Miniprotein binders against Homoarginine-6-hydroxylase 2-ODD-C23.2 (2ODDC23.2). Designs and how they scored, part 19

Target 1, 357 residues: Homoarginine-6-hydroxylase 2-ODD-C23.2 (2ODDC23.2), of Arabidopsis thaliana (Mouse-ear cress) (q8h113)
Amino acid sequence: MVIYHRKVVFTYVRAKRFYHFLNIEMVTDFKSLLPVIDISPLLAKCDDFDMAEDAGVVEVVGKLDRACRDVGFFYVIGHGISDDLINKVKEMTHQFFELPYEEKLKIKITPTAGYRGYQRIGVNFTSGKQDMHEAIDCYREFKQGKHGDIGKVLEGPNQWPGNPQEYKDLMEKYIKLCTDLSRNILRGISLALGGSPYEFEGKMLRDPFWVMRIIGYPGVNQENVIGCGAHTDYGLLTLINQDDDKTALQVKNVDGDWIPAIPIPGSFICNIGDMLTILSNGVYQSTLHKVINNSPKYRVCVAFFYETNFEAEVEPLDIFKEKHPRKETSQVAKRVVYGQHLINKVLTTFANLVENS
Below, E stands for the ipSAE of ESMFold2; O stands for the ipSAE of OpenDDE; V2 stands for 0.75 times the mean of E and O plus 0.25 times the DockQ between their complexes.

## First folded at step 5 (miniprotein)

Design p7 (from H4a with Q2E D6F N9L K10W Q13Y)
Fold by ESMFold2-Fast, scan of step 5:
Structure p7 (fold): chain B 357 residues (1-357), chain A 100 residues (1-100)
Amino acid sequence: as target 1 above (357 residues)
Amino acid sequence: SEEVTFLLLWAEYLVREADRLIQEGDIEKAVELLRQAIDLLEKALQIHPSDPEAKKLIERARELISRANELLKSGDYETARKLLEEALKLLDEAEKLLKG
């Protein structure tokens, strides 16, 4: 899968349809494979008032519903973002992380920089364990004072590498496309939950925050080196653009087994976060995942996180409480303030960077 | 055939994961993944690949994987892993032939 260009993805979808047509049962363990969803029918109709009635949209919505109920992770193809852009993002990111530490430290994460910028290998911790990765942290830029006292600590522009020189413009274009793609996937997820296309574009969701982590995992000669410890994502949706020739991302399935998220060239991996679990009234669950450095090759992963409004007081949406009522024995959804959680996470991360803050 | 190529790529993945599991000591799961790889290769052979050389390579790889699976059951892990590595090389050659 990792060796062959776009034809492998095309062959995967076509082979599956071909075997169904011939009534041949594939005895392959599908628990070791994440679902692949072609969202091009959804994107073709995502601005159409009557999109919910389109046969192609209905089919994609059904696939999204199954993926979100079963494992909470899926590949997205037919997303309209060029292979050239997807690959160039990874290529320029490799070039940046290949630079000496003194060059990377020019965009070092600091309080003065709004906690935006470069963090060194091995200074991040997940559940008390050291993560073997380096990263650039970026956040949606906003006007001074827009998010009150809570948001003040994140004020300021993102820090972008000057080398490669085209990186800033490339990443800003990429972020805009990922933002639009995430919004459009959420229209499908809204329909899957039994709402209108726009339930995730309501009052607390219509001005979405975003977070992006550009992550580099060093090559290792030891087995089972933790690149990123087991966690769930906090937001609504994550889009993962990972290197095509390294398998390191592991996803915990419903049976408790860790399954590899093998790269499919030109695809995004998409997963749901904790905020979507709350908003859906527990219908969709965020899934534990981890990264194991298991190759002598350096691995890049660009993770885009589509979030609620910064000030959002996140609780189950009324429409989904009505469509999917909770039983007495189910877990009670706790109200969460998104911006406060983000600030706490940022400050905790910075406290681990050897400098007092 | 695109369908045959897909089955080979899936079988190759399962063989590589089985080798990893053998190294981790999870022989029971490795045996199950190799059984699934054999099933995929048998389906590939039944689809009548257009290249006769590719078919011979796929048949040989299936034979090596079957032998490796029996060696795992009997406790000969070192020989099993050597046969799996040989099978992966044969599958790579078959893929090149199918690409033309």
Scores: ipSAE 0.000, ipTM 0.169, lowest interface PAE 16.6, mean pLDDT 81

Design p9 (from f08 with E30R M58L Q69E)
Fold by ESMFold2-Fast, scan of step 5:
Structure p9 (fold): chain B 357 residues (1-357), chain A 82 residues (1-82)
Amino acid sequence: as target 1 above (357 residues)
Amino acid sequence: TEERIEVKFTGLTDEQAKFLALWVEYYAKRMGIKAEVTLEGDELTVRFEGIDEKVAELLAELVEELAKEFGAKVTYRVERSE
């Protein structure tokens, strides 16, 4: 139980001024905090051939290693993406979700649209429970036939709102910057695992896929409304751009406790996905997380998922098996074809959008 | 219509104090607010300038939420010129 006491004292001085005094005393259990990592030293050297020897890079790499081993979630600051852009993305997204339902349905998600577009509140289910959110689902666009039979399900352009008018151009610019940032963070993670900066580049990341979910959580007057049920992300890295004035994202730590991901304005939250867990030979963990709608205020979250090549056969990389051998009794991560896994998840999530009987 | 706000947090761990200092710096920058942050032992003091009454109220709500998450004690002083 959390006990919260607030005392307000108002003092008026007739001559010139008055004072308000707020005295707050709380009795609560302290919660774990997610690590905060300034990656600017990494970004300054990310294209240098000798980046691994730079003292600033080494320090950032050490912090990434600890964060990825401990909880698999961390804040990223010093990322070089402007506060203006980060905020404008959220502002334009609020404007879209505030539109009448009929306007949002103009870009509704359908099988014929490649499962790209607007999904209504309550369409998504996590572990059999309804998620109380609406969203726009986007995927990297690709030419017809590029990803064979597996990719046919996702063929076609993303559906962007016509209102706000500049939304498409804004989001495409944002995606490019998030893609570059994710690539550079992953170079640091490669070093943290004891490899070169480029261990994931090549066969795994020659042509990286990406997924983006633009998510709106309606305001609620009830406690414990599930905005998004407990899950792990299935890619490499996720970058979360969340509203700053609401705490809703919760991360499960290694002790089984849920810790809040309190927003830091201008930061990203970054977390590890299932594919990175496999590629790292289980050294880094994809972590269960959830969203609880706990405020009467509408909340926006833009989640960018950096992924392997669509056709990548994801299994532990040899270099990381050598540097981080697993015990015989430890469960070995199953080999996964990323694109097939993604398609399976999409078809399962949106099974109700096709006639199933 | 311009207010000065002083916020003091006590009972913070070193890690929590550093997180709050960083949080305040980034929030103030985003809101276009001038903020001065000082850390002395387990006491973090933040002084805000250039805010109106409405912004002061919103900031107090956010600070109360953060203090609750950290299990910290927070005291405010709001001063208005007439």
Scores: ipSAE 0.011, ipTM 0.520, lowest interface PAE 8.8, mean pLDDT 80

Design r0
Fold by ESMFold2-Fast, scan of step 5:
Structure r0 (fold): chain B 357 residues (1-357), chain A 114 residues (1-114)
Amino acid sequence: as target 1 above (357 residues)
Amino acid sequence: DERVKRLIELAEELLKEAEELIKNGDLEEAIKAAEWLLLEVKYLIFLARMLMEQGDLEAARRLLQLATELINLAQEIVDLALKLNPDSEEAKRLLEEVKKLIDRLEQLLEEIKN
């Protein structure tokens, strides 16, 4: 994995030098490739009160700023989560989805289970079109009554497979690490926007909700089968842990072209969501992306969504309105109540379950 | 002034909540409250340093004094958490962070005096 990683980085550096030598435009190359960011200098200092002054942090912050402005999608390496854990998550997920439907239905998604659990292939719709995937939906667990009447819809524990037996403990450890990683990346993004490291850890952001979708895409022998229709993510950041041997995720660039997100072993793909677009005053745009099932092989993708506080009223942060004032004609949502938005999406997605429960 | 008052009130509310959570055995929630207070302290230190660079030493001093009050509240929460569970690695980590932040606050306050 380290060998593959080194080859990818080396090839990119060579391409950059080659285009410079030919005196041609590097902007086109950047539009065709998703940037790779080693965040290890940021992580080494992210808990230090002097992190903003560190040269290594400043370099990473510059790369994050360019990636978020230009594409809204990037690969993250140097994140400190072991290859063993990243791979074990995918391996156990493959084992679960290989089980007969009767076994998977033991944790079936229902309203009484707080819309947590397993959903069969073809249950999910994106923009009115059926998605060819199955999934386990998980949310941050919280005490009964913590999020009032709105949060009541999602109350209860996550449903985890009993087979593989170790799955629950593995996933809970993974979620904790993804939560911490997302928070630390956001400290770099906060600096990139010209704020303090802590702008995304203010009152409405410091007790973050999270959503995780563990997704299985069946193998296909037909072209252009939609695994997941074009959409943007709703939260602040998404971390994607995808199978290394299949290219299915596609990202829409600023020119309207779809760029394949070719897997880099041991990396996460990271993208910004709609709430970060609002909070940044439109400086960073959430990017349309989709999944096309294009291989006879079964594909797993584990997507972790780092969100605001559940009850947060999301609007542009004052510091970023001051640093990045907008023209009157620019479109940015002025206010969103995150929890209500999430519940509306859940109820829309699973409308057939509401009437039959 | 008004913002400073609100931050102190929120910190005092977090302390009361943390004390109740510790009493009920909700150690993780109490530790989160302490983490939020320390995060606020780091934010105030960042702002104070920016004000010092701009030459607004009086505003910087006020923010550092507020940070000192908040870190004392965080120390109380950490001490209560360690009293309930002396083996808490998370509480020990926060104690070390408290010590580092106190040292930094003292350095900055001394720099303003000179």
Scores: ipSAE 0.336, ipTM 0.703, lowest interface PAE 4.3, mean pLDDT 83

Design r10 (from r0 with L10A A30L L47E; at its last look DockQ between E and O 0.64; V2 from the best seeds 0.61)
Fold by ESMFold2-Fast, scan of step 5:
Structure r10 (fold): chain B 357 residues (1-357), chain A 114 residues (1-114)
Amino acid sequence: as target 1 above (357 residues)
Amino acid sequence: DERVKRLIEAAEELLKEAEELIKNGDLEELIKAAEWLLLEVKYLIFEARMLMEQGDLEAARRLLQLATELINLAQEIVDLALKLNPDSEEAKRLLEEVKKLIDRLEQLLEEIKN
């Protein structure tokens, strides 16, 4: 099915629900819409040693390949994480951000807390412009000394609010499920790139770091307030759990147009990051995206970032250099050290917090 | 070829890393080591099957023999984990995966032989 005119937001949501009911995914073919991928056939077989030969896996892999090559953003359904958990994460996060600043500051980011915790509205900058959001920053916890001198900066447990009750336990369960889901999606992406299922679970990738930003965007009565400026994500994959009743995330397509990432209840939005661009030898490009605060309602977004091992020296994987050779080496980003980049970003963010306080 | 050499070197490096993790004596470290080894076995099986399809039976046999060494170490690690905690559902799951992979490796090695 070809669409002559661009779809309106309301039409897209209704069409998706209708075709979901009929088990038809026609909306993934529309040029003005992000792809929707049911990954349940991939998840059913992703731990099997012969998963690459499964017909259902092959079909999902084809859809992942198309989505990653054409857009770099897609909705994931059939992921096995309950709607109840997805919604409770957002509900408890709303409750936390509704607290007085004094309560939120009890878990404020400090050097002694390993730069983990709450940061107030307006301390984050993207391309020199202030972002209108508040957040809780979390990182994978690790034993003292595990990541050497560089990792010492981030040593310490995540700071979790005591109100709402059970928030810590809920978020820790959620993080584990997001980590497993990201790993499994990457097995499909590995096959899509022409490798084995396991290319993203080799050395420097099999003990993945993760970052999670729990983000609150204040309601606004002005149009076009920047919630988060245009950027690409740095890691391998991002899973976005956004409020269902607000459209604020926008994705830049290959033609330079901004496409709204209209919420689909119960889905994740998944996008590729800069490290996956490097590892894939430039086959999959990280996509520029932004958040515009355009509603009087408070919006919550929980973004989970699946990363390389902390100490990874990231460069194109040999298998993908062989299968997808590039004519010019400059077409792929230079080798990067993941942990050092993360620390530099953390320290810059904290310096901005201090400057604006 | 150069790719087969890299696969062998990566698997040998993982064996060394798994042995270091085992030294902790911690159940979680044993489970993690076994999981890494089993994943590497699956990787070597995938690559060996590709080599078999390409007609490079000698390289395929080398990868499958290496995978057999990795699976044997994984079995020892899982057995140790079960001695530390007989009720570990994760260790029991890994033991069943070890059995399936051993059967698959024996089947593939017999296929190459014929």
Scores: ipSAE 0.655, ipTM 0.862, lowest interface PAE 1.7, mean pLDDT 84
Fold by ESMFold2, look of step 6:
Structure r10 (fold): chain B 357 residues (1-357), chain A 114 residues (1-114)
Amino acid sequence: as target 1 above (357 residues)
Amino acid sequence: DERVKRLIEAAEELLKEAEELIKNGDLEELIKAAEWLLLEVKYLIFEARMLMEQGDLEAARRLLQLATELINLAQEIVDLALKLNPDSEEAKRLLEEVKKLIDRLEQLLEEIKN
């Protein structure tokens, strides 16, 4: 327990000093600032039969529970993914977006490319409003025919740029690491909800789909430019790897106030999505967030979305219905089919791209 | 009791899925099936330990026996994967995991007898 106590204190002190440097008041009630969670005790025991009984895991699980109940957003440190890799992902993404428009168009989104690839600035909309960003859309690859007619439109390989060199190899390594990290965080979240570690690795969840949006926000010389309109994420868990020197992400707290998600070097921002809200029987609620640009500097954000199985019909898990019974009719009582929703979103996005091109 | 029945049904479905992959699976699919089987074994072990702590030794024994069936199939799948590619680091890792889980299962089954 000494090692976990020492790490928690160190992490808290570092985050506190970082926020003070940016002239932002540190507020301890978690409604005004995002929690910082050192998950290294969880990761050290994730494969152990007795992980649920480990004192360090219990401490991390308590912090995850509080963060997911109070905000739905938190920073993770002690995640085991090297700073070099995290930074190289952003560096190569900057290099790609700096290319001439004609070079970026070589990997543009098309139906033939499985709706994977590059979107130019201004063609993406959130809640009917233009988002001032450009992006590369990537989805998990799967064998032809695996998901029937519904999945057919998304078949095929991701379009990785050849410039910068080695981008594909880097990003495929990164995706594997993010997938494993998300799974391990979800083991902690499963324990936080009162289940076994493995409740998010069952039949509808053990072959997770993923989405990656590799996003570039052009610099602005105006206040309050919408980089990405307010939304919740649809899946289970999102890992955000963003540039360290500009604050643009804002998160809506339980009081309805927008609070900044100040970048912490070497961390991921982690948030829960709509499917986790459903699976947890409403105990954890996904959180509205947006990107507001006030900086003249170009900013990249690589968002990894850990999802259910493509074919999943998502409903509250039985154990969480038992542990957290609902008292009233809730939105979480609805069944949703993940893959159908994803395809509808993909087709809507492409239709908007064609209309605005 | 109802939870134990649901857990048994889920594990039996996985056995059927894995047997299908043995018939038609390439190396990647075999490795994935073995991973899912071993994950289900860990889940069954976790639940069996909870049942043992609650004093329901018969239900715990049923889950551990089912976990043994899953491990035996995982062993068969890993052996097939190694025949397809003896240099597969993933299959070698899974073989070591199978051995570790077999040891744990034997320990727990012996604990229940006493």
Scores: ipSAE 0.696, ipTM 0.882, lowest interface PAE 1.3, mean pLDDT 85
Fold by OpenDDE base, look of step 6:
Structure r10 (fold): chain B 357 residues (1-357), chain A 114 residues (1-114)
Amino acid sequence: as target 1 above (357 residues)
Amino acid sequence: DERVKRLIEAAEELLKEAEELIKNGDLEELIKAAEWLLLEVKYLIFEARMLMEQGDLEAARRLLQLATELINLAQEIVDLALKLNPDSEEAKRLLEEVKKLIDRLEQLLEEIKN
């Protein structure tokens, strides 16, 4: 009687519940509706006279060309400005706008201050509609008499906030870096238009003017409050540093749809202005954009406008007329004096300030 | 031909403007004048190379000769700036840029002879 002890090997199949943590990689394939351009290859060669031959530069130039043709807005990454500085600019701007109204009025915009300083909420108008923002308007400082009688209207130092105390020094550093960045982006755009890297640094564009608007958008409990009305920027390039947690900027695409310019931390939003449209012989069109206040939270935006020379009579550059011949359209053929346009805009805004004060 | 003529006219205008600044300019104005001349030299080098690639060696040579005149004036301006302020980091930077552009112009002029 061979008792075959069938050892029932109870294979405890430990059902390892592979909790597949579906890493929902939320690949938020937030395909940014606007192109993102790493300009680091361009910046690495910006001081090299042979930069146009560099393969990395050629790639960036191709991306800039597409962005300027298709939408006139793009994100800039690899720009070399520290995230710490970018964020500190926004933080200190929040701190200023959180101050009591009486403290903000210490730097109130006045004609005697060369129309530099703080504008209260509801003073700015775009296309006859009131904008729901406050701002500090800053302009490039220049020596008295440098720009004659026209420039005299803007003569004076910038009125920087005294609180926080470090605001002036930080913003002066930031302005310098934005100026250099703007110049280097324009070298790429110049190549994209089929010119030399230096077409935007000629006589008309030497000693470039700049404008900076430090903008605060109040929190709203209503939908579709206009923070800034629909417009094109006047100058060459705009660099936008915005809060990372609020989408408010909207860009009109070629189809006429409004695309939200979602913040990308550490990026600038860059757009082209009306003067670049003229200079390019109309190849790159400035894009209509607006700001819609849609958050109950306060939002800040620092817009740096890189401009032509203050006295520039802006017309299409000969090289771009040759490379991109167009029938003379009445709009592109008009010589525009930048400084005169700026003064007219400033005086109009100030008239509104006085009327609504 | 018309493009080359316009480039020459623009560079000749810049030469006159820079020569006036040398006579009466402060350190800041001298530095700016040198920067403008160096940009024009870089521009003329770019255009000369494009002409060389197109086989227009005569036009390329004219632009490189003009660039040589501009770079020499830029050197004089930078030397004046350094006399006014030997410790000017901007003037020192411009001097090194002038040297690099001279070397590049010499190289391109030699390439056109061959």
Scores: ipSAE 0.496, ipTM 0.782, lowest interface PAE 1.0, mean pLDDT 87
ESMFold2 (binder alone), look of step 6: mean pLDDT 82; pTM 0.800

Design r12 (from r0 with L10F E40M L47A)
Fold by ESMFold2-Fast, scan of step 5:
Structure r12 (fold): chain B 357 residues (1-357), chain A 114 residues (1-114)
Amino acid sequence: as target 1 above (357 residues)
Amino acid sequence: DERVKRLIEFAEELLKEAEELIKNGDLEEAIKAAEWLLLMVKYLIFAARMLMEQGDLEAARRLLQLATELINLAQEIVDLALKLNPDSEEAKRLLEEVKKLIDRLEQLLEEIKN
């Protein structure tokens, strides 16, 4: 084709490239209102004494600060956990939930089992309403008597399925990696709040507790079936490993609207819990979220909850009160004993198991 | 100064707890304490570097000296763990971390002398 002037052709080519760029940016923005953070620069320096001065760390810390202030939810990529492991966890979980109820009931959740194990569809309640999901509940294992009378309720080993046979070993490996990842993200959050990387670790995380819920949502043909009612998470950080097939997780924004958390393959969703809200002196807020079953396909979600020491008396850290003082008219931050709070939540959630036992 | 004092008090408390775990033969808990000693060493290094930048070399020296005490106890715990289980991956990981932090502390202690 014949071209008339170089100047005209050059202008046209630049315009075409500009429209292509805008279309890519608009599609990306439209697909997700939750921020996406590549934490690989943070992880590369996370155990180094000079991490606070690293340019890559500073950039990630800035993104974490904005995400935690503005939304309380974000996607994490560059986390170093292999796609193979993330997917195998979900694949083996699908295999377990596909089993007949009689097989799943072999690890049935009971008070005697320390509220650890399989809960059938409809056992869990959120704000007085029945949730349409089944799950395996797990907690960090501890020796008998370690957490006094409060901890007695959760004593005993986790109950793992014998089928798939390798499930226990896979999940224990996964939990270790999620624990390390959560610790490292909190170091970035500590810097974001204006402290050292280790502010949480010095007082609240000498021996961090964890909770994990392995959740199955049955396929539905009707709209708006509640898989999990609106709630905030209790702990410090939650890592969500969800199926990529359909969007079901919804996050409440500052305007009161529900925003879908569209799956990004290979990512975790990370959100702020109530304990982190307290420790940060209210700078970071735990955000209401829910799950709607809206697909005929079965959906799996593995939620790992990173928590304080079981006996921790959770109150705003002095450094963060200094850096982020509340106004005189603001409500004084509450003090919470984490273990007591967790036990109260467990007993409330499973009150029907005690009544029927 | 009050923050430096509180940091020193916390580190000294952790040191005493770790020593007691070793005396009582609670190796599993002592290994966990070693991890906390190493985290505290990193925090003391961070704080000392900030103090050095601000020109408070005396406070920085005190924190680095305390970090040296903590790292030496962590080394003892790791050495004991490896003596009892030479194949421990966790103890080997901690040993490498101890070696790295000793090198860092030696560099900072030399820098503060000039």
Scores: ipSAE 0.000, ipTM 0.417, lowest interface PAE 12.4, mean pLDDT 81

